VHH binders against MLP-like protein 328 (MLP328). Designs and how they scored, part 2

Target 1, 151 residues: MLP-like protein 328 (MLP328), of Arabidopsis thaliana (Mouse-ear cress) (q9zvf3)
Amino acid sequence: MATSGTYVTEVPLKGSAEKHYKRWRSENHLFPDAIGHHIQGVTIHDGEWDSHGAIKIWNYTCDGKPEVFKERREIDDENMAVTFRGLEGHVMEQLKVYDVIFQFIQKSPDDIICKITMIWEKQNDDMPEPSNYMKFVKSLAADMDDHVLKA

## First folded at step 10 (VHH; framework vhh_8k46_1)

Design P25 (from N5 with D99E)
Fold by ESMFold2-Fast, scan of step 10:
Structure P25 (fold): chain B 151 residues (1-151), chain A 123 residues (1-123)
Amino acid sequence: as target 1 above (151 residues)
Amino acid sequence: AVQLQASGGGFVQPGGSLRLSCAASGFTFSDYAMGWFRQAPGKEREFVSAISWSGDSTYYADSVKGRFTISRDNSKNTVYLQMNSLRAEDTATYYCAAEEWITYSTPKEYDYWGQGTQVTVSS
């Protein structure tokens, strides 16, 4: 079993890369209303909603279990990418490295891709690989699609 | 039933080329990432290359970068591995695999695996 790895996926979405990027970059406060079956709350621990280096706390349900995740975010406007660096929470009991990059790429006037890269390292060999968290973040991007389209 | 059939292996001299094919059936091929893995005699299976469902993102192990090219044809449900400048250390059984995303680690399980095709590079 691997102790570290990198997962990469592409989630096909509709509309504008700029609108999707804005939602993930600056508008996390809209997530509970948009995808409340996944995300129940988001709060600022440090910084602003749109600041580079902001620290946020997420309350969410993964595989039917309520969890908490604390992250420091990095903003890359040139590449329309947001990185979530894991600090604390249920995920960090399993992983000592958990970095997730969401990049928004326009492919045609009406079609975009959200490229998700997950860089991970397990706490120890007995921990499972984070396939369940990859499925989870993929579903967040996919389920957000209709809400961004309606905005 | 899901099937992945790898083919195109054989004997080749150092510096030669081979093109491997993996024909998929029984699932929605265009929704899956595809990967190539190899296993040399007496060694564990290792990652070679992967391609996203769209074909836009490709990844290679450092040992094959610049020599191998992965591609796919979603209309034919087939993934390919073009192997150029082959070396003795490329000798292995090559397996294709399908999963919902690309991984650089060798996971214990993939959604689907093929039977493999033998590549032998020898003078």
Scores: ipSAE 0.349, ipTM 0.667, lowest interface PAE 2.6, mean pLDDT 88

Design P26 (from N5 with D99S)
Fold by ESMFold2-Fast, scan of step 10:
Structure P26 (fold): chain B 151 residues (1-151), chain A 123 residues (1-123)
Amino acid sequence: as target 1 above (151 residues)
Amino acid sequence: AVQLQASGGGFVQPGGSLRLSCAASGFTFSDYAMGWFRQAPGKEREFVSAISWSGDSTYYADSVKGRFTISRDNSKNTVYLQMNSLRAEDTATYYCAASEWITYSTPKEYDYWGQGTQVTVSS
C-alpha cells in the first residue's frame, strides 16, 4: 500500500506539560524506572542527557520482543517539542525514515496533551506500515503520565 | 453496532461548495479521532482531512489545505467537511472513518468506516 506517511496522535495528560517535556527532553535516564515494562535502558552515545543533537541508544520491548533503537534528537524549547530521528536499530530494518516528534501542549489547567507525530518511509514495498511502533510510542507517553504525577 | 452515516454529497460546479456530514453511533464518539478519505474510480483511497477527538487539532492533505475545513460536534456525534473552491479533481466517493488516533498514510489504520457519499464536480 503506502510507502511513506505521517501518523499523528494526541495523548491526554494529567501531569503538567512542563514536567512531561522535561522528562522527554532532559531526563531519559528515568525511563527504565518509570516505564520499565517498555524501556529497559537508555544510554548516551554522543552528547549529554539534555543537549540538542545528542545521540542515544534505547533498549526496549515492543510487542514482546527486545529491540534496540539509536536516534539523534532535536530540541525545540519554543514549541516544547523533542524530535527523535532514527539512525539504526530494529525499526530501521523496516524503515529508512523514522522521525518521531513529541510535543507537549497545555491550553488550560485541565487541557494538556502530548502530540506525537511520526514521519516514516519504508525500506521497500514488502515492509509493513509502522502502526505497531506508533501504538508503542503512544503507550510510552500515556504510561509516563502516572509516573510524572507521582514525582 | 457501530454505524457511520455519511451524507451531503452531490453534483456541484467548479468553484462551488458542499458540506459533508458523518453521523456516528454505537461507540463513544468523543474518544475517537475522525477522518475523511476519498476514492476516485480506479484509484486507492486517499487521506483528505482528520480531526482529533477533542476537535482542537485538524490536519489536511496538501491538495485540499486552504479549501476544506473539518469540524466536529461531539454533542451531536457528527463530523463535518466543508468543501470550498471545488475542482474537477475533487470528484470522488468520500468516506468518513473513526480511529483511536490520526493517520495520514493508510485507510487500514482506521477502525470504523461509513458507506460513503458521492461528490461530482463538473460543468
Scores: ipSAE 0.042, ipTM 0.455, lowest interface PAE 5.4, mean pLDDT 88

Design P27 (from N5 with A33V)
Fold by ESMFold2-Fast, scan of step 10:
Structure P27 (fold): chain B 151 residues (1-151), chain A 123 residues (1-123)
Amino acid sequence: as target 1 above (151 residues)
Amino acid sequence: AVQLQASGGGFVQPGGSLRLSCAASGFTFSDYVMGWFRQAPGKEREFVSAISWSGDSTYYADSVKGRFTISRDNSKNTVYLQMNSLRAEDTATYYCAADEWITYSTPKEYDYWGQGTQVTVSS
């Protein structure tokens, strides 16, 4: 098993890269209504909903287990990317680095890709690789698609 | 049964070119990331290049960036590696692999592996 690594995937989505990016960048307060089977709550710990460097706390269900995740976000409007830097929570019990980048790329007038990059480093060699968390964040992007289309 | 068939290797002189192919069967090719790895005598397998399921994202090891190009044809279930400006250091057995992710950690994470094709760069 590797001690650190990078996972990358692409999620095909419909509609506008700008609308999907806005949802992830500025409108996390809509997540429980859109994908409540995954995300039960999102609160601001520091900053605003659309601030670079804002710190947010997520209450979510991953593999049937309720978890909490605290992150500091970085906004890159030029590349339509938002980065979630892991600070605290269940994920950080097994990882000392957990950075997830969501980038929204327009491919045609009606089709986009959400490119998800996860940069991770385990607390120690005995910890599992974060493949479950990669599947989870991929599901968030995929399940958000219909809600963004209706907005 | 899952099969990955690599081909296109051979002997070339430094500065030459080769195109490797990897034909896939037994799984839904368009759902998988495809990668190329190589192993020189006495060394562990190392990452060479990877391509996303759609073909829109490509990744290269620093040692081959600018010289090698990875591509795929989902209609033919085939991934390609175009190798230009070959060097003696590129001599290795080349393997294609399939996985649900692109990983830079280790070859061990890839789900499926093909048989290798030998590339020898010598004068």
Scores: ipSAE 0.108, ipTM 0.486, lowest interface PAE 5.1, mean pLDDT 87

Design P28 (from N5 with A33T)
Fold by ESMFold2-Fast, scan of step 10:
Structure P28 (fold): chain B 151 residues (1-151), chain A 123 residues (1-123)
Amino acid sequence: as target 1 above (151 residues)
Amino acid sequence: AVQLQASGGGFVQPGGSLRLSCAASGFTFSDYTMGWFRQAPGKEREFVSAISWSGDSTYYADSVKGRFTISRDNSKNTVYLQMNSLRAEDTATYYCAADEWITYSTPKEYDYWGQGTQVTVSS
């Protein structure tokens, strides 16, 4: 049985793809203030807030449970995409691969799509599929929308 | 109640074409990812293709890539599968399904499933 897969969703958001991309690319330090019900903290382990290959540690609440996630990010300015590659944390107890790509696509002057692609592989056959984490990252993008518009 | 009504199946010779349709009701179609799955006799259900709620993202199983095209019309609550260059191995019952996101390469956890439409490709 296959223990890997790919999830893809499109989150409709308002405003500018560039402003949303900037928030995810360069301004993760604003996440606890913007969406504190999801993200309680984010710290730099290596690199800068806006550097390719930066390693960050996230403190967050998923399904009512506090968790920690350590990731290395890859920046693709041409496609307005940021990839978060999972390294350590609660997610990585369930998955040995967890790569999440956020791409921001302008659709009209006032409407954009955040395309979220999650590439995953389970630690073993008995682990659940990461549908809860897909719902979580979708919620982060959706709830961030109001804050990016006001900025 | 949620309903997904697949149609357009039938008999076709190898190399032929068919267009499948899936009419949806009972949910907000334009908010959902739509997918096509198939099941051949004695086989497990497998992923064929999926399309996002907006129509901007499409995915295909390697076995159908370049031959099949998925599309949707949100004004008609309908998803389509254009099947070209059909092969004997494409013979199966085809099912449409709806979910909150695309699950590529694994068919589990689609929220809603329809009744199938039979496609038979033979010489």
Scores: ipSAE 0.230, ipTM 0.572, lowest interface PAE 3.9, mean pLDDT 87

Design P29 (from N5 with A33M)
Fold by ESMFold2-Fast, scan of step 10:
Structure P29 (fold): chain B 151 residues (1-151), chain A 123 residues (1-123)
Amino acid sequence: as target 1 above (151 residues)
Amino acid sequence: AVQLQASGGGFVQPGGSLRLSCAASGFTFSDYMMGWFRQAPGKEREFVSAISWSGDSTYYADSVKGRFTISRDNSKNTVYLQMNSLRAEDTATYYCAADEWITYSTPKEYDYWGQGTQVTVSS
């Protein structure tokens, strides 16, 4: 059985890769208004909304349960990617490594994909694999699509 | 019923080529990522290659980059693995698998697994 791994998927989205990337990179303060059924709050713990290395705290609902997640983000403008490195929270009770990369890739003038890469390592063998969190982050990207298109 | 049928294996000399096929039925093929894994005698199953649902993104293990090419035909519900410049170290049973996402570097319990096809590279 795997104690660590890397999950990769693609989420088809509409519109501009630049607009989606900007939302994830610089505009997390808009998430509760856009997808409030998933994300109830986002606060800055250190840094700015758009700074590399900023630390943010997320209040969200996953599988009907309210959870908290603290992360440090890394910005890669060349690849239009933002990485969320897990520091604390409910996820980190299950995992000692939890890094999620969202990359936005333009495929055609009207179609993009969000490529999601999740790098994970369990706290111990008794913990489940993070398939529920993979489903959750896929849903965040998909449900954000309509809000970004309207902006 | 869900089925994944791998084929195209055989005996080949070092430097040779083979093309593997995996024919899928019983699920909406175009909604799934497809992967190839292999297991050599006395070793654990390892990742070889994967392709996104659209065919636009491909992933390769470092040991096969530049030699193997994965592709898919959603109209035929089939994924392919073109294997060039084969080496003795490529000798293994090759399996195809389907899921909503892949495990890039380690095996996991996939939604669906295919039967294996044997590849032997020897002089």
Scores: ipSAE 0.279, ipTM 0.597, lowest interface PAE 2.8, mean pLDDT 87

Design P31 (from N5 with D31Y)
Fold by ESMFold2-Fast, scan of step 10:
Structure P31 (fold): chain B 151 residues (1-151), chain A 123 residues (1-123)
Amino acid sequence: as target 1 above (151 residues)
Amino acid sequence: AVQLQASGGGFVQPGGSLRLSCAASGFTFSYYAMGWFRQAPGKEREFVSAISWSGDSTYYADSVKGRFTISRDNSKNTVYLQMNSLRAEDTATYYCAADEWITYSTPKEYDYWGQGTQVTVSS
């Protein structure tokens, strides 16, 4: 039975890959103001806003439900990618592995792709696949587009 | 009605080549990721290759990497699988599938599946 998998999507966005990457890499404190209908709060548990290995706690609404997620991030400046490795929270009650990679790729002067890769493993085979979380993180990238473009 | 029609299978000798095609209709093809899966007799369906909606990202199973190439033509609503250096182990029914995003390492969940096309590699 399939208890693990990998989801990959590409979200078309406007503007600069560098500006989008900076928002996800270094400026998570701006998320509640930008996309408050998804993210209600982000706090540092360890590290800085822009440090590799920082641990942050997210308060968010997914499918109308308030949830909490604690993650450790990895920064890859060469590939303009940030990885969020799940540690605790509602997601981790369903999954024992939850790693989400956001990579920003310039395609033309005004068009970029946010490539989202989700690597997951269920706690057990009775748990649902995390398609709802894939839709959620895809929505975060898409809804952030206008706010990054204006900045 | 949603349809995925795979074609291009057949009999080839080891080391030969085949090109599979999957023609899609009944949904907005250019917004969907496309994948190829295969199933040999007595085995579970396994992932072969996938391509993002834009064509910019491609993925391959380790067993086919370097030998197979996936591509798509959004103007023709078609995805292709170019298979080179075919081996007896590649003998299987090949299926194309569509989803909002690429799913691999987990063969069970795709939104749409096509009818298969048989590939037989034998001397």
Scores: ipSAE 0.370, ipTM 0.699, lowest interface PAE 2.4, mean pLDDT 88

Design P33 (from N5 with S57E)
Fold by ESMFold2-Fast, scan of step 10:
Structure P33 (fold): chain B 151 residues (1-151), chain A 123 residues (1-123)
Amino acid sequence: as target 1 above (151 residues)
Amino acid sequence: AVQLQASGGGFVQPGGSLRLSCAASGFTFSDYAMGWFRQAPGKEREFVSAISWSGDETYYADSVKGRFTISRDNSKNTVYLQMNSLRAEDTATYYCAADEWITYSTPKEYDYWGQGTQVTVSS
């Protein structure tokens, strides 16, 4: 008897949609240097840095707590979107489904956003909803903007 | 104090149209996503539609897609729901809600709720 849901938000960006998409799609090795207060490491478990279906392991700090997350990614070049499908880690102790989609959209030169969609399902009814993880991934997108803008 | 005031409900025959509005006060409206939910007698509150803070992204439940249109006017702190081709199964009390992001899971996770407006679709 698990509960489930979907969260959606928009993060306004200053850097180009194309540069942001490239960073999230192909350049995850730059994340610890760019946003080291959130992400301490990222390692390839299977595939390449830019492979559809690559499996990566992230070492990060969420709410002051060090955590590990293993994900399989899916690339959608047509929509400039990258999906992180949760496989293992602290998040997966709370959730049995955790899929996060980052999509980069430019409507005008001054209107650029990262659209974040989180699809989730709890392990059981006693688990909290993952609002803390939504705040976390939102902060990753926002803080990455400074580094992408300077690239 | 935060207030959300829904209005525009009423009695309409199948195939008719209604326009609901939700006037917001007491918070920075342009920083919040807005949603419409409905509750029919004896049923749980269900998602109808939502709109992002900018108005650029809109979402609809499958049951209303193509018939309902959500919009917002940030200068007036108001969100709207245009309901066309109304059906008997659309009969419900309609509620507007505000949150920092759009939530499809459960109504109780939204930050702020309005008092509802009744929509009755009957011949």
Scores: ipSAE 0.314, ipTM 0.653, lowest interface PAE 2.9, mean pLDDT 89

Design P34 (from N5 with D56E)
Fold by ESMFold2-Fast, scan of step 10:
Structure P34 (fold): chain B 151 residues (1-151), chain A 123 residues (1-123)
Amino acid sequence: as target 1 above (151 residues)
Amino acid sequence: AVQLQASGGGFVQPGGSLRLSCAASGFTFSDYAMGWFRQAPGKEREFVSAISWSGESTYYADSVKGRFTISRDNSKNTVYLQMNSLRAEDTATYYCAADEWITYSTPKEYDYWGQGTQVTVSS
């Protein structure tokens, strides 16, 4: 079995890549109000809402289970990409590496793609691959679409 | 029923070219990522190339980068692999596979697999 891997998907979204990127880069405090059925809370552990290297703690529901995730983020404005590097939480009980990159790419005046890359490594061979977490992060991007369009 | 039909394999000399095709049916092709994998005799199956559902993102194993090109036609439910500058080490059975997203390291976990097409590169 593979102990590490990379998943890549593209989520079709509407509107502006800049507006979607801004939401993920600088406005995580809006997530509970926008997609409260997924994200119940986001708090700053270190840094600011829009700072490179900020550490945030997420309270969320995945597959009907409440979980906590602590991450350090990296901002890449040139590529309109934000990387979330896993530090602690329920995900990290399964994985010792969990890095998720969200990149926003304009395809037409009204259509964009959110490209999600997940780099992972299991804690041990008995752990499942993180397909459930890939489905979860896809749902976050997809469900955020209408909220970003109305902002 | 879900079907993936690979074709286009054959015998070619080193430096030659081949174009593989994979025709898909029984699922919504345009919602799926497509991949090509290969297996040489006595070896494990390995990743060759993958393409996103939109066709905008492509990925290649280091051993084939610059020589192979993956593409897709969603109107024809078909994915292609153009293989140029073929080498003896490219000899393998080539498989196409479909998944909800691209997976680099876990060929055994793809949702759907096709039958293989044999490629033999020999002088």
Scores: ipSAE 0.458, ipTM 0.741, lowest interface PAE 1.9, mean pLDDT 89

Design P35 (from N5 with W53Y)
Fold by ESMFold2-Fast, scan of step 10:
Structure P35 (fold): chain B 151 residues (1-151), chain A 123 residues (1-123)
Amino acid sequence: as target 1 above (151 residues)
Amino acid sequence: AVQLQASGGGFVQPGGSLRLSCAASGFTFSDYAMGWFRQAPGKEREFVSAISYSGDSTYYADSVKGRFTISRDNSKNTVYLQMNSLRAEDTATYYCAADEWITYSTPKEYDYWGQGTQVTVSS
């Protein structure tokens, strides 16, 4: 198996890229209410909700298992992208590099694409590829769609 | 049964062009990302290009960027690789692959793989 790789997908969503980007960029505190079947909590470890370089801790359920993930985020307003760089947690037991980029691209007045790029490197050759985490983050973007539309 | 059939390979001189085709059957083509990979004699298989399910996003290895163009026709269940300005270094067996998302990982992690088509660039 590959020891490192990049996964990329596009999630078709409704509404405006600006509203979806704002939710992922600045409003992570709304995630448990919007998609509580996936995300049970999110807290600030360092910085603010909308800070470049903020460090947040996520409590979530992936494949029926409760997990914790600590990340440092990078904001790119020009490209309407937010990057989550993995620092600690269950994911980091499997991977030594886990960077997930969410980019919001307007395609028509009522349709957007959330482009998700996952850059990963395994801790060792015996670890599985992170396809389960790719499915998970894709589901977060898809399930958030209805909540952003209501806002 | 799932099938991916690559075709369009052949012999060409440096600076020439070839268009590869990959015909897909047995799955919902429009839901899948498609990729091209190649394996040169004595080397490991490497990523060449990929295209999203919609055709909106395309990706290229640095070695082929600006020379190769990937495209797809969802009505024909076919992905294409237009290869321009071919170099001796492009000589390889070319494979198409399908996955739920684009991946630059080892071939073994893809959902479906096709038979290869040989491309030889030599004077």
Scores: ipSAE 0.424, ipTM 0.719, lowest interface PAE 2.1, mean pLDDT 89

Design P36 (from N5 with Y59W)
Fold by ESMFold2-Fast, scan of step 10:
Structure P36 (fold): chain B 151 residues (1-151), chain A 123 residues (1-123)
Amino acid sequence: as target 1 above (151 residues)
Amino acid sequence: AVQLQASGGGFVQPGGSLRLSCAASGFTFSDYAMGWFRQAPGKEREFVSAISWSGDSTWYADSVKGRFTISRDNSKNTVYLQMNSLRAEDTATYYCAADEWITYSTPKEYDYWGQGTQVTVSS
C-alpha cells in the first residue's frame, strides 16, 4: 500500500459554480440544514465565516461514526477554489497530511463541476488509505447541489 | 459481470506507434475514471496515464509525457491509449483499470482491472 498520494475526482453539478463556491467559501453555517445526514455542526474556532485562514470545527457522520475535524481554510477567488488543511480530529489520527481542495468550474451552462483534490500522507504504514474520506467529501459536494438548486 | 478487455498490443520497432483499446462492460462506464498501467518482467506495476470520467482531465507519467495520449469515448464504453515514439523501455504488459477517482502520485488498487495486452518494442 502507498503511504502518501493524491486523489482527484469531478462531481457534476446542476447549480451554478458561483452559488456552490459561495456556499463552500462563505456559508458553511448552512451545511447542517442542507446536508444534515452528513454534517451535524460547524463552528468557528477563529476567524470569520468568510475569512482566508479561518479555523473551523466540523461535527459529522462518516461510515455511521460521529467524528470531529478541525481545519484551516485557504481561499482562492481567482480559481474559485477553497482548500481545507487538516489540523486535528479523527482523520488526523490516521493521516499526518490531509488537504482537500474544492474547485468550482463552469465550462458551459450545463457543464458545471466540483473538482476535488485530496493530498494525503499516512501517520504510519499500518493506517488505511483515505478512500472512505474521498467518498465522503465527494458525497458532500453532490448532496449540496440539491440544496443549492432550491436556493 | 464486470469486464475490461484490453487489445491493440503487438510487436513494433523503436520509434513506431501503437493504439491500445479497452472495452468496458458490466458497470456505468461514464461514472468511472479510467487508467492505463504497465508491468515489465520482474518489475512492479506502474502508472502510465489516467482520464477523468468526463474526459476533460488527463494525467501522464513523466516517462510518457509528450509521446502517449489517453482518450475515451463514453458512447462506446471504450478508453484508448495512443502510443507514439515507442522505446525499448515501453516493453510491458499494459492493463486498463477503472476507479471512481484518479490516483496519480502513488500506486493504488483500482476497483476493476482488465486482462493485459502485450507490447514489445524491439529491433
Scores: ipSAE 0.239, ipTM 0.603, lowest interface PAE 3.6, mean pLDDT 89

Design P37 (from N5 with A50T)
Fold by ESMFold2-Fast, scan of step 10:
Structure P37 (fold): chain B 151 residues (1-151), chain A 123 residues (1-123)
Amino acid sequence: as target 1 above (151 residues)
Amino acid sequence: AVQLQASGGGFVQPGGSLRLSCAASGFTFSDYAMGWFRQAPGKEREFVSTISWSGDSTYYADSVKGRFTISRDNSKNTVYLQMNSLRAEDTATYYCAADEWITYSTPKEYDYWGQGTQVTVSS
């Protein structure tokens, strides 16, 4: 088993990279209504919904288990990317580094890619690799697709 | 049944070139990231290169950057590794693997593995 690593995936989505990026960058308050089977709540711990360096707390269900995740975000408007840096929560009991980057790339007028990069390091060798969390964040992006298109 | 069939290995002199192929069957090839790994005698299996399902993202080990090129043809369910400027240290059995996403993690985390193809670079 690796003790650290990087996962990268590409999630094909429809519509505008700008609209998808805006949802992830500035509109996390819409997540429980859009994808409530994954995300039950999001609250601001520090900053604003759209501020660089904002700290948010997520209440979500992963693999049938309710979990909490606290993160600090970094905004990169030039690359249409938002980074979520893990600070506390269930994920951080397993990992001492957990950084997830969502980048939105327009491929054609009607098709985009959400490129998800997960940089991780385990707390110790006995912890599992975060494959379950990669599947989870892929599902968030995929399930958000229809809701962004309707907005 | 899932199968990954690697081919194209052989004997080549330093500075030479080889093209490896990996033919896939038994799964939806266009949904999977594909990777190449190698194992030299007496060494652990190491990462060589990987390509996303779309072909848009490619990654290489530092030891092969600028010399090797990974590509794929989703219509033929095949991934390729073009190896140029081969060196003695490239001598290894080369394996192809499939995963739901790109990973630089241990080989044991990949979903599917192919049989190997031997590459020997010697003068």
Scores: ipSAE 0.392, ipTM 0.715, lowest interface PAE 2.2, mean pLDDT 89

Design Q01 (from M6 with I102L)
Fold by ESMFold2-Fast, scan of step 10:
Structure Q01 (fold): chain B 151 residues (1-151), chain A 123 residues (1-123)
Amino acid sequence: as target 1 above (151 residues)
Amino acid sequence: AVQLQASGGGFVQPGGSLRLSCAASGFTFSDYAMGWFRQAPGKEREFVSAISWSGDSTYYADSVKGRFTISRDNSKNTVYLQMNSLRAEDTATYYCAADEYLTYSTPKEYDYWGQGTQVTVSS
């Protein structure tokens, strides 16, 4: 079993990369209303909703379990990417590195992909690989699709 | 039943080329990322290359970058590995695998594995 690694996946979505990117970059306050079965709350710990380096706290349900995740985000407007760097929470009990990058790429006028890259390193060898968290973040992007289209 | 069948291996001299094929059946091929792994005698299995379900993203181990090219044909349920400028250290059994994720920094357990095809590079 590897102690560190990188997972990558692509999620096909509809509409504009710009609208999806805006939702993830600047509008996390809309997540509980859009995908409340996954995300129950999100609050600002430091910064603004749309600022580079903002620190946010997420309350969510993963595999039927309520969890908390604190992250610092990095914004890359040139590549239409937002990085969530893990700081504290349930995920960080098993991982000492947990960085998730969501990049939005326009493929055609009505089709985009969300490319999700997860860079991880375990706290110790007893911890499982974070494939369950990869499945979770993929589901967030997929389930957000209908709500971004309505915006 | 899910099946992945790798083929195209053989004996080749250093500097030669081979094209491996992996034919898939029993699942919706276009929904899965495909990877190539290899295992040399006495060594652990290592990652070689991966391609996303759409074919838009490809990844390579540092040891094969610039020499190997992965591609897929979703209409034929087949993934390919074009191997150029082969070296003695490329000698291994090559396996294809299917997974819902891509990994290019560590070997990851894939959902489905095929039987391997042997590649021997010797002078």
Scores: ipSAE 0.173, ipTM 0.529, lowest interface PAE 4.9, mean pLDDT 87

